Miniprotein binders against q5jf28. Designs and how they scored, part 30

Target 1, 318 residues: q5jf28
Amino acid sequence: MERERLIKTVEAILRGAGYRVARLDLKGSCFDLVASRLFLLLFIKATVNIDTITEEQAEDLKRLAKFFKASPLIVGLRSKSGELEEGVVYERFGIYALRPETLYDALLNNELPAVFAERGGLYVRINGELLRELREKHGYSVNELAQLLGVSRKSLLNYERGEQAVSLDVAIQLEEIFDEALAEPIDILRAKVEADLNVKPETPLEREVFERLKKLGLGLVKVKKAPFNAISTEDDIRLLTGIDERKTRSTIKRAEMVAEVGRIVNSGGVFILEKTKAEVVSEVPLIPKESLEEVKDADELIELIDKLKKEIKEKLFS
Key: E = the ipSAE of ESMFold2; O = the ipSAE of OpenDDE; V2 = 0.75 times the mean of E and O plus 0.25 times the DockQ between their complexes.

## First folded at step 17 (miniprotein)

Design q3 (at its last look DockQ between E and O 0.93; V2 from the best seeds 0.80)
Fold by OpenDDE base, look of step 17:
Structure q3 (fold): chain B 318 residues (1-318), chain A 102 residues (1-102)
Amino acid sequence: as target 1 above (318 residues)
Amino acid sequence: SPEELEKKIEELERKAEELAEEIFKLLEEAYRLGNPELIEKVAKLIYRAMFLLFRVQYLAEELREKGDPELLKKAEELLREAEKLIEEARKRLEEIKKRLEK
């Protein structure tokens, strides 16, 4: 129940902030929500305990975020160490993790968090140039200010260079001494992440489909923990590709999710099956793998997909 | 007794769920009014109430694990605060509706 409430709350926050949102009902997915507003795209994993995310999920979440030029986020309530604090950014596998309150403030109040948790302490990054200017303006030497803060001369010089994060307590003292905000906000909405996009297909069928699509001029990025199995790498051809041996109830549900996600990330959807009749589920074609032999290139594949979508729409309204 | 404590925890969890369902209904109703400026203050109260319920649930779990009676008292206090915020949000939402119907 708590997870469902968390997801609904995050969805409401995103919608309240004017995002278009798709929600996934897929257990084990690397994301539960995808949201878009103007030039911002968010992939969100919602988990009550942020330490439950697996490395594999995190890598896929970063892979999606990197590919779509999106920000990955984990939204949660607690960790192994206890409750998450409001206004604090945590990190798991290079992904920012935060409470729904912190997301609310960032999206609806335009208040980005400045505090981050590292190694069991709270820290901020400060404007080091501003700190130096303020120190000099107030007539403090590096030694005098370092002594006043209870830090080393080396630490203060590292703060002024932006080379070292400041403990929250020292940051508060600096802001009190100078009566000026020094803490740099963490742009959780534009997080840059690195990910390996060169993931190999896992099944013989995936390998066959990947090689066939590659021959058609479609490069693919493998994704493990999503309703789709791959994404096309071509700038003009954005396809969320599912791959299954046969049509199952899971295939239908994943196709529905691919349609919803596709609307948010401005991508088409297709499922390639080892054995199926051509059909369409929620505007997502299910095609047999043999159909890939009938097309010459990626453009003909897109035409086939669009044709199948039109034919079914005509049959439903005739 | 441990059994009495578990019953109190279950009651806290149940009340938190009932209030969460009410919060979602109020939030949906607020957004249906279609005027973000009018509903912003109401929405803020609603979200604050929801956030309190997450803390209540955390405290209920911690109480189940640790058995500390102070956690129960704190959870009950946060629950009462959430109820007050919901009631304030409801009243303000009704006032907004009455203004939009005129």
Scores: ipSAE 0.769, ipTM 0.915, lowest interface PAE 0.7, mean pLDDT 91
Fold by ESMFold2, look of step 17:
Structure q3 (fold): chain B 318 residues (1-318), chain A 102 residues (1-102)
Amino acid sequence: as target 1 above (318 residues)
Amino acid sequence: SPEELEKKIEELERKAEELAEEIFKLLEEAYRLGNPELIEKVAKLIYRAMFLLFRVQYLAEELREKGDPELLKKAEELLREAEKLIEEARKRLEEIKKRLEK
């Protein structure tokens, strides 16, 4: 469909720009793509209408972005107000949203957008200090320039102090008056977001597993809309952690996705099940919850995970 | 009639889907050549066509809602532009293949 074409287009743009990419096929996930290049990491939700992303998805996307120090992005084509404009950055739930053309320009033409949308129209943030210098050099008082631009004196002072963005029309007028680039680009590749990382377990099994992992010294970041239930972390250890009662077809698919995501974010994966025999799916161990009682700390858990992965490799190639 | 309009919209969407399938095949073929500098212009044509098809789909949606003949005309124009870009991309890709033979 159109969404699948959008995802494939975004994936192609990322790969063309040299990113390593993992693509998810999970209904209701907070992201569809995760991509990395050097020191850049992007979590991307692709949605035809950007107003269909839910608050729960957006909060999880921000949780992942905050934890991994990544930039979250929504890539879309429309809003409830109509078609998104090229070169314009929108915002939903504190996450930048933009068209694939805008992403293409940023990644393949090294041209970051500068125009953003908010209530009332299109706006640009400008170098306020440079604006003040140019105004004074050209002999304008604040009031004189404000009148020329059709804005209030208070607004012009706010522009110069960096406290207010200018409308797109005002930005164009300023460039015509001063013949100088004043627009500041929007760094969509390094967006910093705030997220509430204190999310409670959803089930008694999750609560039990989280409690045991905490006893091993692991911190936990719970997510609801991902192929894993949490990120387990301690210093340099990072585990994309899934939790299920039993191994199902869904469990297998989620483990495969965890393996792919893990390669991009340089993290291991594990699924902890209420009942199972230990096995490995796509380099991701599925272990019974009792295994957590057989290890004493995070290092031993990693050792168990590595041992299981080694054992299945020997079985496959022996 | 609503049925006549829906038929035209479905034809528009079918053609767009056919072109989209060709676009991904051409892009894959271009990247398999393994010479980024030579395929840069071909890739740009392919991406432009890809982006136009998203706009065609938007106009198709608008046409279902409003039924405006000008929207149909605009959608057909964009579709023809995308097809022209794909044709040019295909020709340039064949020229690149020919040069690499020598």
Scores: ipSAE 0.749, ipTM 0.905, lowest interface PAE 1.0, mean pLDDT 90
ESMFold2 (binder alone), look of step 17: mean pLDDT 80; pTM 0.765

Design q4 (at its last look DockQ between E and O 0.91; V2 from the best seeds 0.79)
Fold by OpenDDE base, look of step 17:
Structure q4 (fold): chain B 318 residues (1-318), chain A 102 residues (1-102)
Amino acid sequence: as target 1 above (318 residues)
Amino acid sequence: SEEELEKKIEELEMKAEELAEEIFRLLEEAYRLGNPELIERVAKLIYRAMFLLFRVEYLAEELREKGDPELLKKAEELLREAEKLIEEARKRLEEIKKRLEK
């Protein structure tokens, strides 16, 4: 119950903020929502307990985010240590994790969080230059201000250099002493993440399809925990590629999800099967792998995909 | 008794679910008004109520695990606050509708 309500709440927040949203109904997916507004793209994993995300899911989420120049987010309610706090950014596997309240404030109130949790404490990044200017303006020496804050001289100098995050308690004291906001907001909407894009295909069929698409001029990035198995790397050819041995109910459901995701990330969809008749599901062609032998290059593959979409549209309206 | 406690937890969870369904209905209705400024005022109350329900559910689970009666009291207080916010949101939504029909 809670997970479904959480996803619906996050979806509502995103839609309320004017995002176009696609929702996935796929267990084990690295994301549950994808959302786009102007130049912002978000891949969101919604989980009640943020410690339930697997490393494999996190790596795929970062991979998608890096590839699409998107921000990955985990939205949750609790961790192993207890309830998540509002206005606090957590981290799992290099991905920001936050409560739906914190997302609401960031998207609808334009209030980015400044507090982050690390090693069981709360911290803030401070504008170190401003801190120095304020210290000097008020006539405090480094030693006097450090003593007033209960921190070392070295710590205060590290704060002024931006080399060290400040505990929340010290940050509050600094803002009270100077009557100015010193906290630097965490841009959760533009998070930069690193990911390995060189993931190998897992099955013999995926290897065959990857090699064939590579011969057509399509580079592929493997994704494990998504409704698709790969993404094309070509700038002009954004294709979400599913790969299955045969058409199943799972294939149909994943094709529907690929269509919805594709609309958000401006990408086409195709499923390549070992054995199928050419058909289209929710504007996503299902093609036999042998069809890849009939095309010479990636452009002819796109033409084939577009032709199949047109032929079915004509049959549905005839 | 443990049985009485579990029954109270189930009642909290059931009530939180009922209120959540109402919240989503009110939220959909607010968004259908199409006026961003009016939506924002009502939506803020609705989201606050939803966020309280997440805390109620967390407290219900913690209560099941720890058996602390203070958690029950706190959950009931948050639930009452959520009900109050929902009722305020409903009233504001009705007032907005009556203004838009004129």
Scores: ipSAE 0.769, ipTM 0.915, lowest interface PAE 0.7, mean pLDDT 91
Fold by ESMFold2, look of step 17:
Structure q4 (fold): chain B 318 residues (1-318), chain A 102 residues (1-102)
Amino acid sequence: as target 1 above (318 residues)
Amino acid sequence: SEEELEKKIEELEMKAEELAEEIFRLLEEAYRLGNPELIERVAKLIYRAMFLLFRVEYLAEELREKGDPELLKKAEELLREAEKLIEEARKRLEEIKKRLEK
């Protein structure tokens, strides 16, 4: 029940900070929450122990973040080595991980974290030019300040050149000596990540549908751990694309989640099924794969989607 | 005994769950009032209580592994602190409601 409470806590923090939020209920998904405010977009995986996120989940989270120009985050409470510390940024698979208190401070107190964890301890990046200016103003040589801090002369030069982060202990000493803010915050809201967007279809049906979508001029970004199978794109068109053999209760629930996510990321949704009658579930069309042969390009596919949605609205309000 | 300790741990976890449910009810009620500046202090108390409950749950897990009575004492202290924060939050929320009636 601890994970459920963590997800609810993160959702509350986001909504309290004015974010529009979609929450997923899908076991094994690469994210639990997606949230937006103005041009800020966050994909969040909430996990009690941050060491339980799988490489496959992390790679998909990074794929979504890279595609949508979003910041991926892991929010957790502990690691294999114990409780996570407030105000400290951890990293797993190239994704920032932090406690809900740290997220709360960033979003509701406008206090971004500055301390990060690496092998060997806790570190802070500092404004190296300001450090040099303060050292000279206070009359310290490089060697004198290095000895005062207990670091090598080479390390101090690297700090001033912006080439090396300082230990947390050194950062605290610098603040005590100069009574100035030297720490550079970590922008967890605009993190950039590297991701391989070239993932092959998992099934023959996926391969067939992807090929048909490509013939319409759509690019595809495959994901494995989401309520949809891929993102279909062309210029300004973005479709969260699900694929299934037939309509099941799972298909309906995934379409509902796609609708919620789509509202947050300003994307449409569609499910392509091997066998079905065309219909709409939660404003997400479910169409047979043969419908892809009835349109000539991405624009006509969007027209088909819009027509189906309009027909459903007319039935509801007639 | 291990049976006595497990019973105490289960009591901590049950109480933490009860308080967590109350926390979410209070937070929803606070945001329904619609003025973020008026509810700022109430929300801060609620979130502080919520964060304490996560630490109680960590201590409960450590108790199962290590059995240290100092951890039990600490967990009970944090739980009581969370209860006090929740009570204060409810009191302040009632005061805000009275102001808005006028």
Scores: ipSAE 0.740, ipTM 0.902, lowest interface PAE 1.0, mean pLDDT 89
ESMFold2 (binder alone), look of step 17: mean pLDDT 78; pTM 0.749

Design q5 (at its last look DockQ between E and O 0.11; V2 from the best seeds 0.00; counts 0 for: placed apart)
Fold by ESMFold2, look of step 17:
Structure q5 (fold): chain B 318 residues (1-318), chain A 92 residues (1-92)
Amino acid sequence: as target 1 above (318 residues)
Amino acid sequence: SPEEIEELERKAEELAEEIFKLLEEAYRLGNPELIEKVAKLIYRALFLLFRVEYLAEKLGDPEKLEELLREAEKLIEEARKRLEEIKKRLEK
């Protein structure tokens, strides 16, 4: 119940801040929410204990974020070592993690966090050039200010060069001494991540389908922990691509989720099955793999998808 | 006692459901500026409930949990009062 409350809270914060949101109900997924507003796109994993996120989930979350030029985010309440602190940014697998209160402040109070957790405590990055200007304006030598702060001369030089974050205690002292805002906020809404987008297919059917899609000129980005198996892409074409042996209840639920995610990330969806008759579930076509041999390129695949949607719509209204 | 803690946790869950209903009601008014203060009260209450859950797990102190729940209930009552005043204003 705690996790469901957390997901609902994050969804409410996002919607209250004007985001369009899709929420997933898929166990083991690399994300629970995807949200967009203007030029911002967020993929969010909500988890009570942030240390329960697996490496596979984290890598897929980063793959989606990198591909869609989105910011990945973990929202949680605690770690193995205890409760997460409000206003502090944590990091797991290169993904920012924070409490819902911190998300609330960022989105609804326009107050981005500035404090982050590292080995040894809490830290802040500061505007080093401004620090130098303030030190000189107040007549302090590097040695004099370092002594006042209780830090080494080398550390102070590194602060001024922007090469080292300061401890929270030092950041507080600096702002008290100079009465100026020196802290640099952490832009959790535009985080950049590194991810390896080259992941091999997991099954012979996936391999076969990927090969056929590549012949059509589509690039593939494989994911393991999502309602779809890959993203198929060429130029402005983007398809959230599912692959199954046959239509099952799970297939239908995943197609519904693909439709919802697709509306947020402005992408189409398709499921390619070993055995099926062509049909449409929630605006997502389910087609047999043989249909991929009936088209010449990505544009014709999109035309096939549109044709199927149109034919199904006509049957419903005829 | 374990039974007393269990009852307080059930009350917290019940209050959480009320909180989300109140949030939905506020957002249906469609004007974020109009409901800003109401939403702030509601979120404060919701964040208190996360504290209740954690403290129940770690401490098992029914008096502390009851204190936090009463605080959350007061915030929700104030939020509901303000929301009703906003609705009356809009009817005019």
Scores: ipSAE 0.694, ipTM 0.897, lowest interface PAE 1.1, mean pLDDT 89
Fold by OpenDDE base, look of step 17:
Structure q5 (fold): chain B 318 residues (1-318), chain A 92 residues (1-92)
Amino acid sequence: as target 1 above (318 residues)
Amino acid sequence: SPEEIEELERKAEELAEEIFKLLEEAYRLGNPELIEKVAKLIYRALFLLFRVEYLAEKLGDPEKLEELLREAEKLIEEARKRLEEIKKRLEK
């Protein structure tokens, strides 16, 4: 399968599961799809080989996921080690990676994967309390059960404490011995990730814009690998912010993508340029940086954005 | 039979290739509002085709696979007709 076919397939799965989906046609973006349904929000990087994701992309993907209280996912077919297995969760840079089929099962069949790949083996997390209860109920000592499983006494005690994952083979043996499901499902739809939100602006223009918006009461988080350059930190002011020196074809394309993403993540969009006339592209205002001097606070900036959107809508229908 | 499943998979792949071409054609028309409805049909069809491929790999019920394929074909044909209607509107 090619990358383009993979992205379209993942989009079809998400739409089939009743998600609202926006797709990005941006090379080097940390995500290719954003999807929302009810209280679930997913940022998805689709790549045939999951080892092609860069650390910088992964950090931005985690940053977006943390900020929006979303789950980040990598959807792929293979790694450097071979094909990905169905029902198995892989990990790259603290982000779950899985096949389209595994995503399908989770979204449509309510079958969360329980198996994860680590260090070239397959493992499962087991309900350690249940394992202990079952061991005691069946009359096994820790030593007897450890010997039966071919594991150390220490390993079995670590399993019962939930401190150590169990190999898939040992997990299967435990489920066969007790005739009970012990495997804990991996909630790939609600993955908790850590990310550094204190990324500094890279360009002089970004620094100027960030300092000006901060003076207006808008905190910003820098994002490197997205159609926008920053996100607003204020809970009441959800704004995807692009920053460019001048209007280019890339600016227009990114503004269109910001509009689509904004609809999914319930966020506005704006582009702040060093030199431009005020205009709107796909309901995303492009404003000169000097317009930030005309407003007193963040609320007046939002009012300006909304006014510009309205004026252009009136011109298009007049 | 395994042979019947393999033939249904092959048919699903052929339909997937056709629908990708229709999707590319829809996007080339450049009117997102007009193509949104067509794109929705195309993505529904792609989802059904993915289900065929997925269920075939699991040696699923051939009758169910055929049902999904027939539904996908119907969606593709509806998408094609709507796409032709859009083209005729844009040529005016």
Scores: ipSAE 0.513, ipTM 0.813, lowest interface PAE 0.9, mean pLDDT 89
ESMFold2 (binder alone), look of step 17: mean pLDDT 75; pTM 0.679

Design q6 (at its last look DockQ between E and O 0.25; V2 from the best seeds 0.00; counts 0 for: pae O 3.2 > 1.5)
Fold by OpenDDE base, look of step 17:
Structure q6 (fold): chain B 318 residues (1-318), chain A 102 residues (1-102)
Amino acid sequence: as target 1 above (318 residues)
Amino acid sequence: SPEELEKKIEELERKAEELAEEIFKLLEEAYRLGNPELIEKVAKLIYRAMFLLFRVEYLAEKLREKGDPELLKKAEELLREAEKLIEEARKRLEEIKKRLEK
């Protein structure tokens, strides 16, 4: 299957589940889709082979997810070891990876996956308290049940404490013995990830813009693998910031993507250029860096952005 | 025969692709109607159909790898279900169009 078809399928699943979706056509981006429904926000990297994601992309994906309080996901078909299985959660760089089918079941059937792949095996987490209660209710000693399952006494005690994941085969045997679901679902829609938000600007222009915005009271988080270069850290000022030396076709395309992403993540967009005339592309202002010297604070910058958006809207409809 | 199986796989893939193109046209048409509530009902059918076609293609690829006749039967069943969903979506879109023209 082609990457384009995978992305379209994931988009269809998300939209079918009632998500608002923005799609990115940006090669090398850490995400291809962003989706929002109620309190759920998803950043999705779609890749046929999940092992093609780079560490840099994964770190940016986690950074975006942490910042927006979103879940990062990798949606793919295969790995280096083979085809991904339905209902199984994989992991790359601390990000859940799964098939479109697994995402479909989670979003549309409300069936969260319980099986995860680790070290070439399949495992589940079980409700250890329930396992203990069931063991005691059925009159099994720890030794008797451990022997019946072919596991050590220590392993069974670790299962009952929730300290150890259970192999899928042992989990199936437990569910068959007790006629009760013990496997705990993996909430892929609310994945908590850690990321370093303290990434340095890469270019001299980015450093200049970051220092200038910081003087205006705008903190920035650098993002490398997105249509924007930074995100504002202020709770009241959500701004996706692009930074370029000059207006190019890439700048326009990225501004369009920033507008679409901004609608999903409830954020404004701006591009700050070393050399440009003030203009607006898809409701995203392109402003010269010198405009940052004309404003006193972040609120005046937002007012400038909003003014530019209004003036162009009036010119287009006049 | 392996050759007959490959021909059936190619036919499944071709039909899935043809139906996928039709689904995309229906999606574009649904979005052009601009009514979110009406679009949502039709879109759900279309998106379900797209997912079924994706599974058909996956099963076709697996069938090529494993040669399991049960995968063929399952792929053919999913394809038929997708065709029904597409036809239902088309009918609903036509009904919506007729209502918007009045």
Scores: ipSAE 0.052, ipTM 0.473, lowest interface PAE 3.2, mean pLDDT 87
Fold by ESMFold2, look of step 17:
Structure q6 (fold): chain B 318 residues (1-318), chain A 102 residues (1-102)
Amino acid sequence: as target 1 above (318 residues)
Amino acid sequence: SPEELEKKIEELERKAEELAEEIFKLLEEAYRLGNPELIEKVAKLIYRAMFLLFRVEYLAEKLREKGDPELLKKAEELLREAEKLIEEARKRLEEIKKRLEK
């Protein structure tokens, strides 16, 4: 109940900020929302307690973000330690986590957060070169300013070199001393993440389909916790690719979600089934794996997909 | 008693959900008007209420861990504040609608 409300709140913030949004209803998915605006693309996992996110979910979220050049985000309310603080950026598995208030400020008030939580407390990265300039202008030696702040001389040198973040208390003291903004904001909208894209097929059917797609010249990025099994790609072609043994209610729901996500990330969708008659669900073709032998390359696969979509539309129109 | 406290917690959560449903309805109505500058103040009231309801849910969780009368009082106060913000937002939204009808 609380989680559904959180997801709807995040969706409302995104739409209020002018984002096109797709919301998923898929248990165990690595993301709940994908949203785009101009050059920005966000994949968001919404969780009441950010410590409930699994490593598998986080790795897939990072894989999608890396592939689509998007920023992954976790939006939550609590951690194991208690309520998350607004304006503070947390981190889980290398993904930024924050409250919906913090997202609201970033998107609707154009105010990015600057404070992050780390082992030992709350910290801020500062403009070290500006700090050095301000210190010198005010006539402080490194030792004098370090003593005034209650930090070591080595720490102050590291701050000026950009090698160490300051505690929140020190950041506040610096801004009071110099009456100047030193904090560097955290660009949660353009976060870059590292991801291990070396994920093997999970089933014999998946392996067979991946090999057939590779023969067509498509590269594959496998994911485990999404409505699709992989992203099939070559040059400008991008297909959110599902794989299943047969058409089930789950298959239909996943195809509908793939269509929604595809509109946001400007990608097509396809489901490849072991046993089926070719059809289309929500603009996403469901085709038998044998259809992959009827095409020569990725371009012909796209033509087959487009042909199927046109044929279904003409049948309904007639 | 533990059963009496749990019923009070359930009522807090039920009311918060009821208010949340109205919040989303009001927000949809505001965005449907299509004039961001005109609805800016209404939207801010709605989001403030929305964020207060998350705090109510947190206090409900803490009440289950420790049945502190001060936490219950605080949760009820936040819920009333959210109700006031929603009422103000509704009134302003109706004013905006009347202005646009002219």
Scores: ipSAE 0.723, ipTM 0.896, lowest interface PAE 1.0, mean pLDDT 90
ESMFold2 (binder alone), look of step 17: mean pLDDT 80; pTM 0.773

